# Ledger of designs, part 15: VHH binders against Metal-independent phosphoserine phosphatase (IPSP)

Target 1, 238 residues: Metal-independent phosphoserine phosphatase (IPSP), of Arabidopsis thaliana (Mouse-ear cress) (f4ki56)
Amino acid sequence: MGHEWIDAEREFKWSEDVKVESEVTEIVLVRHGETTWNAAGRIQGQIESDLNEVGLKQAVAIAERLGKEERPVAVYSSDLKRAKDTALMIAKTCFCPEVIEVPDLKERHVGSLQGLYWKEGAEKEPEAYSAFFSSQNDLEIPGGGESFDQLADRSMDALEQIAKKHKGERVIVVTHGGVLRAIYLRITQASSAGKLLNASVNVVHLRDQKWIIDSWSDVSHLSSVGFLQRGFDGDAKP
Short names: E, the ipSAE of ESMFold2; O, the ipSAE of OpenDDE; V2, 0.75 times the mean of E and O plus 0.25 times the DockQ between their complexes.

## First folded at step 5 (VHH; framework vhh_lunsekimig_d3)

Design n7 (from m6 with E98R; at its last look DockQ between E and O 0.41; V2 from the best seeds 0.00; counts 0 for: grease 25.6 > 24.2)
Fold by OpenDDE, look of step 5:
Structure n7 (fold): chain B 238 residues (1-238), chain A 126 residues (1-126)
Amino acid sequence: as target 1 above (238 residues)
Amino acid sequence: EVQLVESGGGVVQPGGSLRLSCAASGFTFSDYALYWYRQAAGIERELIASIYRGGSTNYVDSVKGRFTISRDNSENTMYLQMNSLRAEDTGLYYCAKRSWRVYDSSGHTLEYFDYWGQGTLVTVSS
């Protein structure tokens, strides 16, 4: 009676390392369309200004571009009108039912410079002007303005909160030049973010708790609309 | 449920100091910026101080240099140290967690809600 030792070759099914494909969160950062103040060279900061005719066309162009891309799950915006109006156009075209307003995505408060023209800022508010262009990141702009660190902190906080809410998803965020600059510099640790034009499209990814810039300062969608050559450049004197 | 409970208010002489506390619950405290507001009689509620996740702070000019906002994430508590108090600092002080507003595609407000405590009264009087 031969005891057939059934060598149960325990097929160690190597559990296929489910490569947990690190879910990539995509945030499309958009600078609002051109305003009357942008065209005039007037410093806005957190002062309200409306999109001009060019800005409206730019908003449409952004919306059309994004409408041809992957549908976002949400659209976020600064609470400033110029951003909201841009965001609403995008939301409509992308069939997003809602725009979510995020106050911490506001443009930098630039203190006593707000309302002045760039050409006159150095003369009328030299201290504030110097502070704005200062390399000192913790220097607050006189007149109730924000330091770069303050701007960067609140901007990154907002960005991280949005990303946390939308892990592995695509979202649109409409904001401002200063905010975009701050985000770029915090992510890359570069010395400059370059020119940020109105209606620029910027793409960042969050993967494994790391931010990366996928694309930056893209204005290819504005070829038929036109744009100001002067962009927001906080690193250079106008 | 988000809960914010302010404490530490009272009556002080001009030049005096108070420390307000805000005990928070119902959310991940460390993940959010928090704010102090105040409301004087007959005046609209105003933002006076902000503290972000990373610890950065912001103040309105009227309290800058006198007030200090801080947070202890381990205790889920935010503080407002108020020094050199003035009569104009009198009011009901609120801690707040901001909520994001939601609009429809036409720009109409659908919903928004800010979380507030009941407030704590600060009276500066000689």
Scores: ipSAE 0.189, ipTM 0.604, lowest interface PAE 1.1, mean pLDDT 89
Fold by ESMFold2, look of step 5:
Structure n7 (fold): chain B 238 residues (1-238), chain A 126 residues (1-126)
Amino acid sequence: as target 1 above (238 residues)
Amino acid sequence: EVQLVESGGGVVQPGGSLRLSCAASGFTFSDYALYWYRQAAGIERELIASIYRGGSTNYVDSVKGRFTISRDNSENTMYLQMNSLRAEDTGLYYCAKRSWRVYDSSGHTLEYFDYWGQGTLVTVSS
């Protein structure tokens, strides 16, 4: 009832005028720009925090880089404001007037750790802190937090659905450090994803139903703008 | 072609239980994450539960511990078991196979990019 649905598939159709020799889908994954809580060393999870002045400059730098590359057919983001604001900058510069919000790309819910400073997490919320760094993939973080498996399942499902809509095309996806780590670990089966820096560019390809990492943690566009060195460690244990 | 049909809604007293069903057709059911939304009068639809291909589930805080999402891929059916119902759970419940929205450069929503059922009404009152 209500309004007629817009043809949902129109925006995401595979090109009928195929100029690509290979059915390679390229997904450019971007971690949002720096926020005030990033700079403060404060745990966000799904709590909102705005891009700070550095983060806005980082969003401009990403947008300028991507605007000089092959034009994407779509820009996706998580539903958290820091990712949406970064995605809007990219979309404007790449002449994509619309952004597609994907709730499954939101950062990990980290339970009782949300709002704490990283430095105080082990003391104030030892069980949640231990759960966050645990190698037990099905362990939910106390306080309503997600296990690694919950995060990774929704992250990969979102990535697969985006790829399914864009066979042979290039798209931009703006998301978070935890999501990027989960994607990397699921694709590679590695033990670590390394540091995931604010405003980093991370490129994956889907070819013949196989995911490959083309490049990871690229911050070459940030030389003059700068970035927080600590990044998202993901794998660090105190 | 895609069809989602919710059922199982009704009127219940606070503390009661209901089981909602979502019968799906027109797509390969097992290839998709599935979602339950609810909509109270005058409020935008709210995502409340998700179930993914890997078997993981997620819930909003207000329903954790009370609601359980599940799926039966052999029957192309998703379920929502709703226990300990409260007045605030009153609303129209929808199932969906995609949870995307489109917004413009000003950040305002233009369209919903979702496949929805028609909804089933749940009323929690004495």
Scores: ipSAE 0.582, ipTM 0.818, lowest interface PAE 1.1, mean pLDDT 86
ESMFold2 (binder alone), look of step 5: mean pLDDT 78; pTM 0.751

Design n8 (from m5 with Y100W; at its last look DockQ between E and O 0.59; V2 from the best seeds 0.00; counts 0 for: grease 25.2 > 24.2)
Fold by ESMFold2, look of step 5:
Structure n8 (fold): chain B 238 residues (1-238), chain A 126 residues (1-126)
Amino acid sequence: as target 1 above (238 residues)
Amino acid sequence: EVQLVESGGGVVQPGGSLRLSCAASGFTFSDYALYWYRQAAGIERELIASIYRGGSTNYVDSVKGRFTISRDNSENTMYLQMNSLRAEDTGLYYCAKERWRVYDSSGHTLEYFDYWGQGTLVTVSS
């Protein structure tokens, strides 16, 4: 009964200890470490690319930072290898023996742009390139790609389901730039999420069914390791 | 107790249509994304369609334009309308509530698929 037992026990205890302050769920959202395709300026989307040496060092830096903070009760990840590998490093250091894979946290499918270098996207796939940068939220990217609304709906559903399992607790979630951007925009209703950097730490709280951004795009743990400055939307977007 | 019960499967000729239903109980239906999977003989289950609380849907390419996922929160029921059926659509169809998997510190995947129904069989043959 792993996760079901935990949920049932938490639900059973709810009626005895209702406190406003004790009902804050903290979710620490992490963008995976740098990959070889990030460094090359190549569009990944849902195509796999491994963490490079910088990305591995970034994962260590994230894990060391989070290991000094309050221990999370669980570590979640996208099902893409770059996120899973980052999450595994965090889980080892935070003494979480298991990582929970959540497929709906995978990066945006960006259609026929996947595999291209960003510098060649406009000339080789002009319709997909235009769709990716469009402000039309329901426009699917040609080549099987997702619209912003499709990405955001699945990202928020995943976030809400994780939060339901962890009322009053702290968890780590490793995901991607596109997912983080979608979460930020849905929570804040802002017009921009800013830069979403590899290995950044982004903290949200859920209290009384209301999402609050506690901090966003924090890379203070990367001072000696470094990070790519151009990560402002999903993977490798120029 | 979480329960998902698929129905509406049957035998149909190529080009035909079927409507599958997934009746749900034991949880707040409207709070969850919902999924249809299928399993053909000799292969692993394949996600084919999803529907999210915000109204967005996703489909695998092989069913886009032919299948439509929908939900009725007042009836706690999800549907899959299947049109223009092909022989390769033959299989056991399952609905699911969550799609999570657990893996250990060595990176070895442990299976933790969420709740599934028994499945409903769709056979497309002439």
Scores: ipSAE 0.710, ipTM 0.868, lowest interface PAE 1.3, mean pLDDT 86
Fold by OpenDDE, look of step 5:
Structure n8 (fold): chain B 238 residues (1-238), chain A 126 residues (1-126)
Amino acid sequence: as target 1 above (238 residues)
Amino acid sequence: EVQLVESGGGVVQPGGSLRLSCAASGFTFSDYALYWYRQAAGIERELIASIYRGGSTNYVDSVKGRFTISRDNSENTMYLQMNSLRAEDTGLYYCAKERWRVYDSSGHTLEYFDYWGQGTLVTVSS
């Protein structure tokens, strides 16, 4: 009676490669609403200026748009009032109880250009004006202004810190045109970021330590509110 | 636990120099920007210098050209070289890892999310 050793071929079920679904971090970058200075063509930099009536409406429009999308786990903002006010509107609509203020998301300090009108900048502060539009990224703007490299470094550091805190999550970040431009250029290494309008919505993803632009300069939510045709364009002379 | 320990403070004459150090632990030092703050008597704490991961630095106007912020990632230490010291530079100097604030829908500050050391005292006196 031959004991047939049933060689139970243990089918080594190759453990299904747990496709570590690379957790995607989503950061929605928002430029603040229109200010009185934006409307006037006045250079703000880090000077405080309030949202005007259009800006307030834009903030509401952004909030309504984002409120219909996936709920963010947090809302971040620069410490400038125009960004904060926009962020507060968004936070309220998205049921975020708090806004986190990040100073490194502040607009570029533009030195002696701050407070001037773009139309007069070249005449009154020609050196600063030249520095601002210079292709030299390490050139500081006279009057205590930042170089592009300084702006880009602090902006990217802030972005990466936020991403690290919210791995695999969705967050909103309210900031400024210069910051958005810097982030775009660092991520894409393009020569230009294009025009960045007030209240624009921009989406970036972090996956496997790589930043990807998902959407940029979206103002589709402003169809009923209106917007200035003149956006922030740091690459073109006004 | 994040720890920041300042050192190097002391009493100096106007025009003198000091070098402050900030020893950091409890986090990946090279992955974060770092900051120096100071607080004079009766005045709010102010940011005076920043150093980012890429090595870029920023200064407030009052210290520009006199102070230099630097970092040694191999030693997890940040420095502040202070030259041409003035009486108005007197204060408690703090190093910080983060400087974020949380506020409510009304704009009121709820919490500071800052990592600070205990500070080191700098006194500039004739």
Scores: ipSAE 0.428, ipTM 0.742, lowest interface PAE 0.7, mean pLDDT 89
ESMFold2 (binder alone), look of step 5: mean pLDDT 77; pTM 0.741

## First folded at step 6 (VHH; framework vhh_lunsekimig_d3)

Design p1 (from n8 with L110T Y112S; at its last look DockQ between E and O 0.86; V2 from the best seeds 0.00; counts 0 for: unsure alone 63.5 < 65)
Fold by ESMFold2, look of step 6:
Structure p1 (fold): chain B 238 residues (1-238), chain A 126 residues (1-126)
Amino acid sequence: as target 1 above (238 residues)
Amino acid sequence: EVQLVESGGGVVQPGGSLRLSCAASGFTFSDYALYWYRQAAGIERELIASIYRGGSTNYVDSVKGRFTISRDNSENTMYLQMNSLRAEDTGLYYCAKERWRVYDSSGHTTESFDYWGQGTLVTVSS
């Protein structure tokens, strides 16, 4: 009796001191729903534009999908209204009482391109247009725009801070195409992130201090609502 | 326990310079992006400069080219070098380690993580 008690405690003690696996943080990254300017092919950057009727329906579809999945412990968003409105729909359906606004998750400032239609960017703002599509990562876009490195540094810092608060938990983060592209490229070291579709769901994990792409650009929840095929980075390729 | 203490404010003539300091304690300084905010009388507090762990910096248009944010991780101190000061730069300057707010579906917003000091007053007057 006494021997059995002591042996159980010793074995339990050794098991507690040995870590077999690290906990995994799951972050579900969402590009906001379609806006009026998305539909028009107009460059937003940090200019506000409202979700259009399709975008509102997309937000409902995202919220319904995520409401059927494992409940997140928190919902985060950029401070731009299109992301906040999408995040509020998700938070309501997932029973998250608060949404956490993270300004560093706002879309890339694209300088003099902001407000232009994509089709007119090369002609009206050739230097800004060239800078936006440049592979030079430290090149700031004329007109107060951010370089890729500026965008990516703030995007990854925000993502890492969120992950640190939620070890072993699941959270939703609503953000923008440029931010998603930056995160993907920094995690994978790839040359392209593909098209970043409105209302897409993109899942990353943090495990053992390493970021892993679990899935990317998933629009399976939009079969009845629809989505723009153009997406970020694919529609404006020169 | 977390503490950010701003200093270096004062009265300066238009065109002059000031260097603000933000001394930090109670957290691992090098793990965080850091920010300077400014609040003029009757105006909402605004972000003016940021510095990230990778060294990238960002500025609002009204200060870009005139202000320089920097950090010294060995001294747990962030700085804001302000050159070519103008009357519009007058205000309380705050530092922060996070830029997050909390809001709910009712539309109420509270600041959750932005306050770690009393600010330092900068007055630009002739």
Scores: ipSAE 0.638, ipTM 0.834, lowest interface PAE 1.3, mean pLDDT 86
Fold by OpenDDE, look of step 6:
Structure p1 (fold): chain B 238 residues (1-238), chain A 126 residues (1-126)
Amino acid sequence: as target 1 above (238 residues)
Amino acid sequence: EVQLVESGGGVVQPGGSLRLSCAASGFTFSDYALYWYRQAAGIERELIASIYRGGSTNYVDSVKGRFTISRDNSENTMYLQMNSLRAEDTGLYYCAKERWRVYDSSGHTTESFDYWGQGTLVTVSS
């Protein structure tokens, strides 16, 4: 009585490689609306200034645009009023119940240049002016200002922290021209970030620990509102 | 759970020095910027020093040139070297991460994402 060993070849069905679709984090970076100082060509830095009428309209335009897009899970903002006011408008329209204030998204402290007009900065504060436009990234601007490295480090840290909290999600971040410039340059390693206009919308993606610029300096939503042709350009002399 | 534990505070004479430490746990230490705050009696807590992942540091004017913030990622510890201490430096010193605050549509702060330790007391007196 021959014991037929039924070799049950357990067909190891190789489970289909679940292609773990790499979760893309989307961060919509927004420069705040136009301020009275922006319109006047006055250097703000970390000095408080209010959105002007145009800036308020721009904020509405941004909000309307973003309100038609995928709903963000959160809205972040610099702690400066001009950014917060912009962010609040966006949050309201996007049905976000709150805005998260991130101090490290603050505009660059530009030392003794703060409060001056760009036209007079070179004359009244030549050392600070030179420092601001210097290729030396670790040079602090006289009068308590930040170096570009300081700005870039805190900006990127803030961005990274936000991204980590919202992996695979869409968030809005309202910040400033200097911060946007710093982020762009760190991500792309380009020589220039180009012009950064008030109320510009910029989209970056994080995938597999790599930042990618999806869109940059988009102001298409401002066609009916208008904008200053002269945007922030940290690489060019005003 | 995020934990920050400050130490190194004490009584020191004007012109003296102290070194504060902040032992951190419950998060990837190297992935975060860190901050020192202080609170004097009757005064709101103020940021005094920041250290970022890239190594950049920032200081408020009142401590610039006297205080040095540093970090040891291998030990999950942040430090504040305080030299040339003044009476006005007296206060409770806090270690913090994630300087985020939540405010509602009315602009009122509703929640803080700042993580704080218990603080360490620094007293500068003659």
Scores: ipSAE 0.714, ipTM 0.867, lowest interface PAE 0.7, mean pLDDT 90
ESMFold2 (binder alone), look of step 6: mean pLDDT 76; pTM 0.735

Design p2 (from n8 with L110T; at its last look DockQ between E and O 0.75; V2 from the best seeds 0.62)
Fold by ESMFold2, look of step 6:
Structure p2 (fold): chain B 238 residues (1-238), chain A 126 residues (1-126)
Amino acid sequence: as target 1 above (238 residues)
Amino acid sequence: EVQLVESGGGVVQPGGSLRLSCAASGFTFSDYALYWYRQAAGIERELIASIYRGGSTNYVDSVKGRFTISRDNSENTMYLQMNSLRAEDTGLYYCAKERWRVYDSSGHTTEYFDYWGQGTLVTVSS
């Protein structure tokens, strides 16, 4: 019958056990580097703002850290430039010449708050400001803004689709504070995701259709270059 | 083989209604978010509506309140109910299950998947 059949029964048993036990998809979620509007305390949402000097150095630091870890099979990003630019630096160092753009990973649209400084939001756009901080998950923010449920549904669908393409593999995904918060809250059902710092590394695993938070808000690679302590854009509660 | 087939287009007067359908095959329909795009002559396709597995929907401002996206997982079909149609709604309508693109440092982007059908034409007689 051939040499490959000599240990068929033994290999079959071990193969089934090992495959089930070892099937883990690892997704390394990265918040983009600092932008000029992050530093200024301005609400970006889906408005474009470029990485600043610190943000570029943060992208290098992330790329160096991830380049020393297990090589990912792909790098993904949102379609916003600040995420795309961060992802390109990571992809270069990890030998991924292209990045896969996923529009559903873009930051939350926050309606008429976009472009305002956080400190002026309550005065200039009180209804939108109230809606953004509301615990009502289906409340859309005035001015074309998204509810939490709209954001979270598209964020989780994007995450699930990426995981489906990479069963048992490791990938990098560059996105935004609002998206990271939504993913965390949907996975954990917690009341808070904590601070979602610029250039933070946040690792999730999928095993047997269950998401597990492996680590969250890791900025250990940023001690030399620095980072803002305010958390993610627009969710920096006191 | 993934296939998405649009239907239900036609000629309608301003203020009228149409219902578009998107019949899907070759993938597990209930596992995916689904999207409607439209393309006016000479313009790149634009996203107009999305529906997600959790039930949330999203719309571009120009159609919000007039269009309703929905899905029937038992029939592997997505729908777009279009009410209060306007001349600017004229175009070729496409459905999609994925909106991913690939890019590099040159800024060049291409579709990650190409599952576009021929679309279904909607003409609003202005």
Scores: ipSAE 0.767, ipTM 0.893, lowest interface PAE 0.8, mean pLDDT 87
Fold by OpenDDE, look of step 6:
Structure p2 (fold): chain B 238 residues (1-238), chain A 126 residues (1-126)
Amino acid sequence: as target 1 above (238 residues)
Amino acid sequence: EVQLVESGGGVVQPGGSLRLSCAASGFTFSDYALYWYRQAAGIERELIASIYRGGSTNYVDSVKGRFTISRDNSENTMYLQMNSLRAEDTGLYYCAKERWRVYDSSGHTTEYFDYWGQGTLVTVSS
């Protein structure tokens, strides 16, 4: 009576449900500190202006905040001075050895409105003023300005490129109000991005090829420094 | 390895046309914006045209209406159609995948983090 030892080799299917934890890319989007022109209500666009005293303090405040958080692997900035100066402060505090300048993160070129005060823009450059506030997203602002679509396309492309380079990592991106607005609207498809104040911190996540707004328009770090209530709305007539 | 190879440069008379090509390899071509730069003698390299992933384009004023940037994702090739060429268009033309610059902590430029080709020479002369 031959005991056929049916060696039931229990194939231990190690069903290790390797929860492929989807790598989340975190991009901290920062609007640069206050400039002299911001304080004056002067339209900057891509014209260079310096951080004022408040803006410098704001930059420090941002840097201090971010320095207490997870260390970023990189700091990116638009090529405009006001953003670069902010980014350099952040990089220093976060022990990043370098700032990477990305021209496509530059503020919207607003054509003939550049250099004007908002109050006078409607009067002196009515066509450009109308174009800027137009619902037509493909309308270029007279005087060499960009359409909203152009701004949004280059901004999103820059963001996507950065995200691809730093998959699963945390990075800081210093940019401008118009760029932030464009990014927000493209991600959320909302009708408005709300007010974007100087030195605001905005956090977006990329997970499984989807952008998510984690936090937006955070200025909690400015409680001791102060900030202009006049944020870049971009959606409302001044 | 990322490679960009420009071609199509040459000598042309004012008012003439040239078509530049940039053959790309070593990266997912469709996932990136691409750029044309040019550098004239004694002048800093300048961005002249951009094409983004969605196909939107941007031009500097000096070439607007005369130059057209395009891309063929199936061929991993970017093009620059240059019409109505002028003497001031003379220079070395570069294809770029990215336009990033690296600054050290002191704010000094240390390196261009741009993937550039070797360039193709365009000479506009009577």
Scores: ipSAE 0.396, ipTM 0.730, lowest interface PAE 0.7, mean pLDDT 89
ESMFold2 (binder alone), look of step 6: mean pLDDT 77; pTM 0.736

Design p3 (from n8 with Y112K; at its last look DockQ between E and O 0.86; V2 from the best seeds 0.00; counts 0 for: unsure alone 63.8 < 65)
Fold by ESMFold2, look of step 6:
Structure p3 (fold): chain B 238 residues (1-238), chain A 126 residues (1-126)
Amino acid sequence: as target 1 above (238 residues)
Amino acid sequence: EVQLVESGGGVVQPGGSLRLSCAASGFTFSDYALYWYRQAAGIERELIASIYRGGSTNYVDSVKGRFTISRDNSENTMYLQMNSLRAEDTGLYYCAKERWRVYDSSGHTLEKFDYWGQGTLVTVSS
């Protein structure tokens, strides 16, 4: 129902159909800029690590791109500093009157892996390492870590609540690779979200209660400032 | 108007159990993640348990394995089953539906959106 080409549905009011089809909520999802631990190949999870000099330049580049696009009505971020710092740069450049911290958009807690270098994970924390890469979506990572389902449920709830407040509007949400991966996989039911690169732009739309991926992992604004090619679950785990 | 009403608190011996309830009104209950917080005297509120629309739950380490959060969407009620209670579990218990904060480009918090009820007191004492 609502479809223009349903022959048996000639009783649809055309103005009602056009209104429903034209109203799209656009959420521009941004992965925070590069951090010192990203560059070092060190697993952050919920451990704080600051944007490095490249990450700051990436935040400027993303803010300049978004400042040339349609002005968002709000900027949202996770409560982790690397996301908040990236969001503040964007909000400044977009002259956005409202910046909102959303704790449920914080990166996945990855348990005993947090603080390790990627290259040492399998040796030093084999159970946590195995759990992180497991296809078992309800398996919690040893050391207080979250399962994929825990991450994905809170990520989608946050996304839905933001969209509910912004019907037909455009907002920017700064978050993390794990959160972006979870959102992608829940919307698409695909087996992989691909690489989730620092300062990437990832656009989703909500129309008629249906989520659509408009574009994903766009780094075209980073050609002069550069970016790390690796990205897996958001925290330099390749 | 949004209302969250906590109940079920009381005085209990260490090792005992209590079941807290959070009765909600003024919003579509099933559309929200829900949270339990605890506040001991002179200390900031701490998140202790979360439940999401998909059914996933999270717990702070100090209560994991002892506390169980649940919800009944048909009754607009969230619960916290507290087992193996300890003296350090003493405090006011609150339910919440949102924890968002507004901040400006300087990074300082301007206002909070989250809403608190009156809480329900749990006292664990010998």
Scores: ipSAE 0.754, ipTM 0.881, lowest interface PAE 1.0, mean pLDDT 86
Fold by OpenDDE, look of step 6:
Structure p3 (fold): chain B 238 residues (1-238), chain A 126 residues (1-126)
Amino acid sequence: as target 1 above (238 residues)
Amino acid sequence: EVQLVESGGGVVQPGGSLRLSCAASGFTFSDYALYWYRQAAGIERELIASIYRGGSTNYVDSVKGRFTISRDNSENTMYLQMNSLRAEDTGLYYCAKERWRVYDSSGHTLEKFDYWGQGTLVTVSS
């Protein structure tokens, strides 16, 4: 009576490939509120200027919006006052105990154009004006200004560093129009970033080492506060 | 653990040259921007040069045209070539990664998150 060892080949049903859903990092990029200089059409660059009354209201509106959304784990800001003030308001509303200042998120240094009005820039500083609008990305603006490449490199480095620290998390970053433009163009490789209004909310995602624009130039939260239609058109000649 | 070790400092005459090195470990060197700072006696530490992943560099006006920041990712080393040295360049030079500061909701600075080395002393004297 030959005991036929029925080799029950236990079909090891390899458990379903748990698709480890790649953790998405969310960075909410915010342009600071309106400043006195923004309203006046004065070129700020890295010169300090304060939020005006509208800018303060915008900052509140941003904070209120973000306060109703998923709580961020951190709030970052450039080291310029107009961004910091906006960031502090956001942090308070979102119950973030601190703001992290990142100097590389600073607005573009625009050399001798700083302090001038856009209307007069072409006349008073034609070389700097030309450099600012140049298609040559490695051209530095006269008077100690940055090239677009310099701006873009430092901006992207800052963004990448923040993302690395907060993998799979949501963070807020308060910065400037030039920085936002640079980030957008580097991510999308588009020819233009469009208009970037003060207090705009922009959402980017990092998934599997790829940046994706989720939403851009959102100002829906400003319906009650008002906003200057004169947004920083980073690509258009004023 | 992140480590940054500066070297190359010394005594040099005005108009002379020095090359500083920063040896880095404990992180993926190529993934980070790097910075040179200096601190003169009685003066707050100041950023003097930056190098980013894309290759762009920035300098403060006082060193522009005289100093050159560079990096060798294969060696995890950053350099600062200093030419035409002046007395005012005297100070302790620091290598750093990340330029972040933390402040509270009141705007008060809590902590600086700069990864610093011990520094290397540069003395420019006749």
Scores: ipSAE 0.833, ipTM 0.918, lowest interface PAE 0.5, mean pLDDT 90
ESMFold2 (binder alone), look of step 6: mean pLDDT 76; pTM 0.734

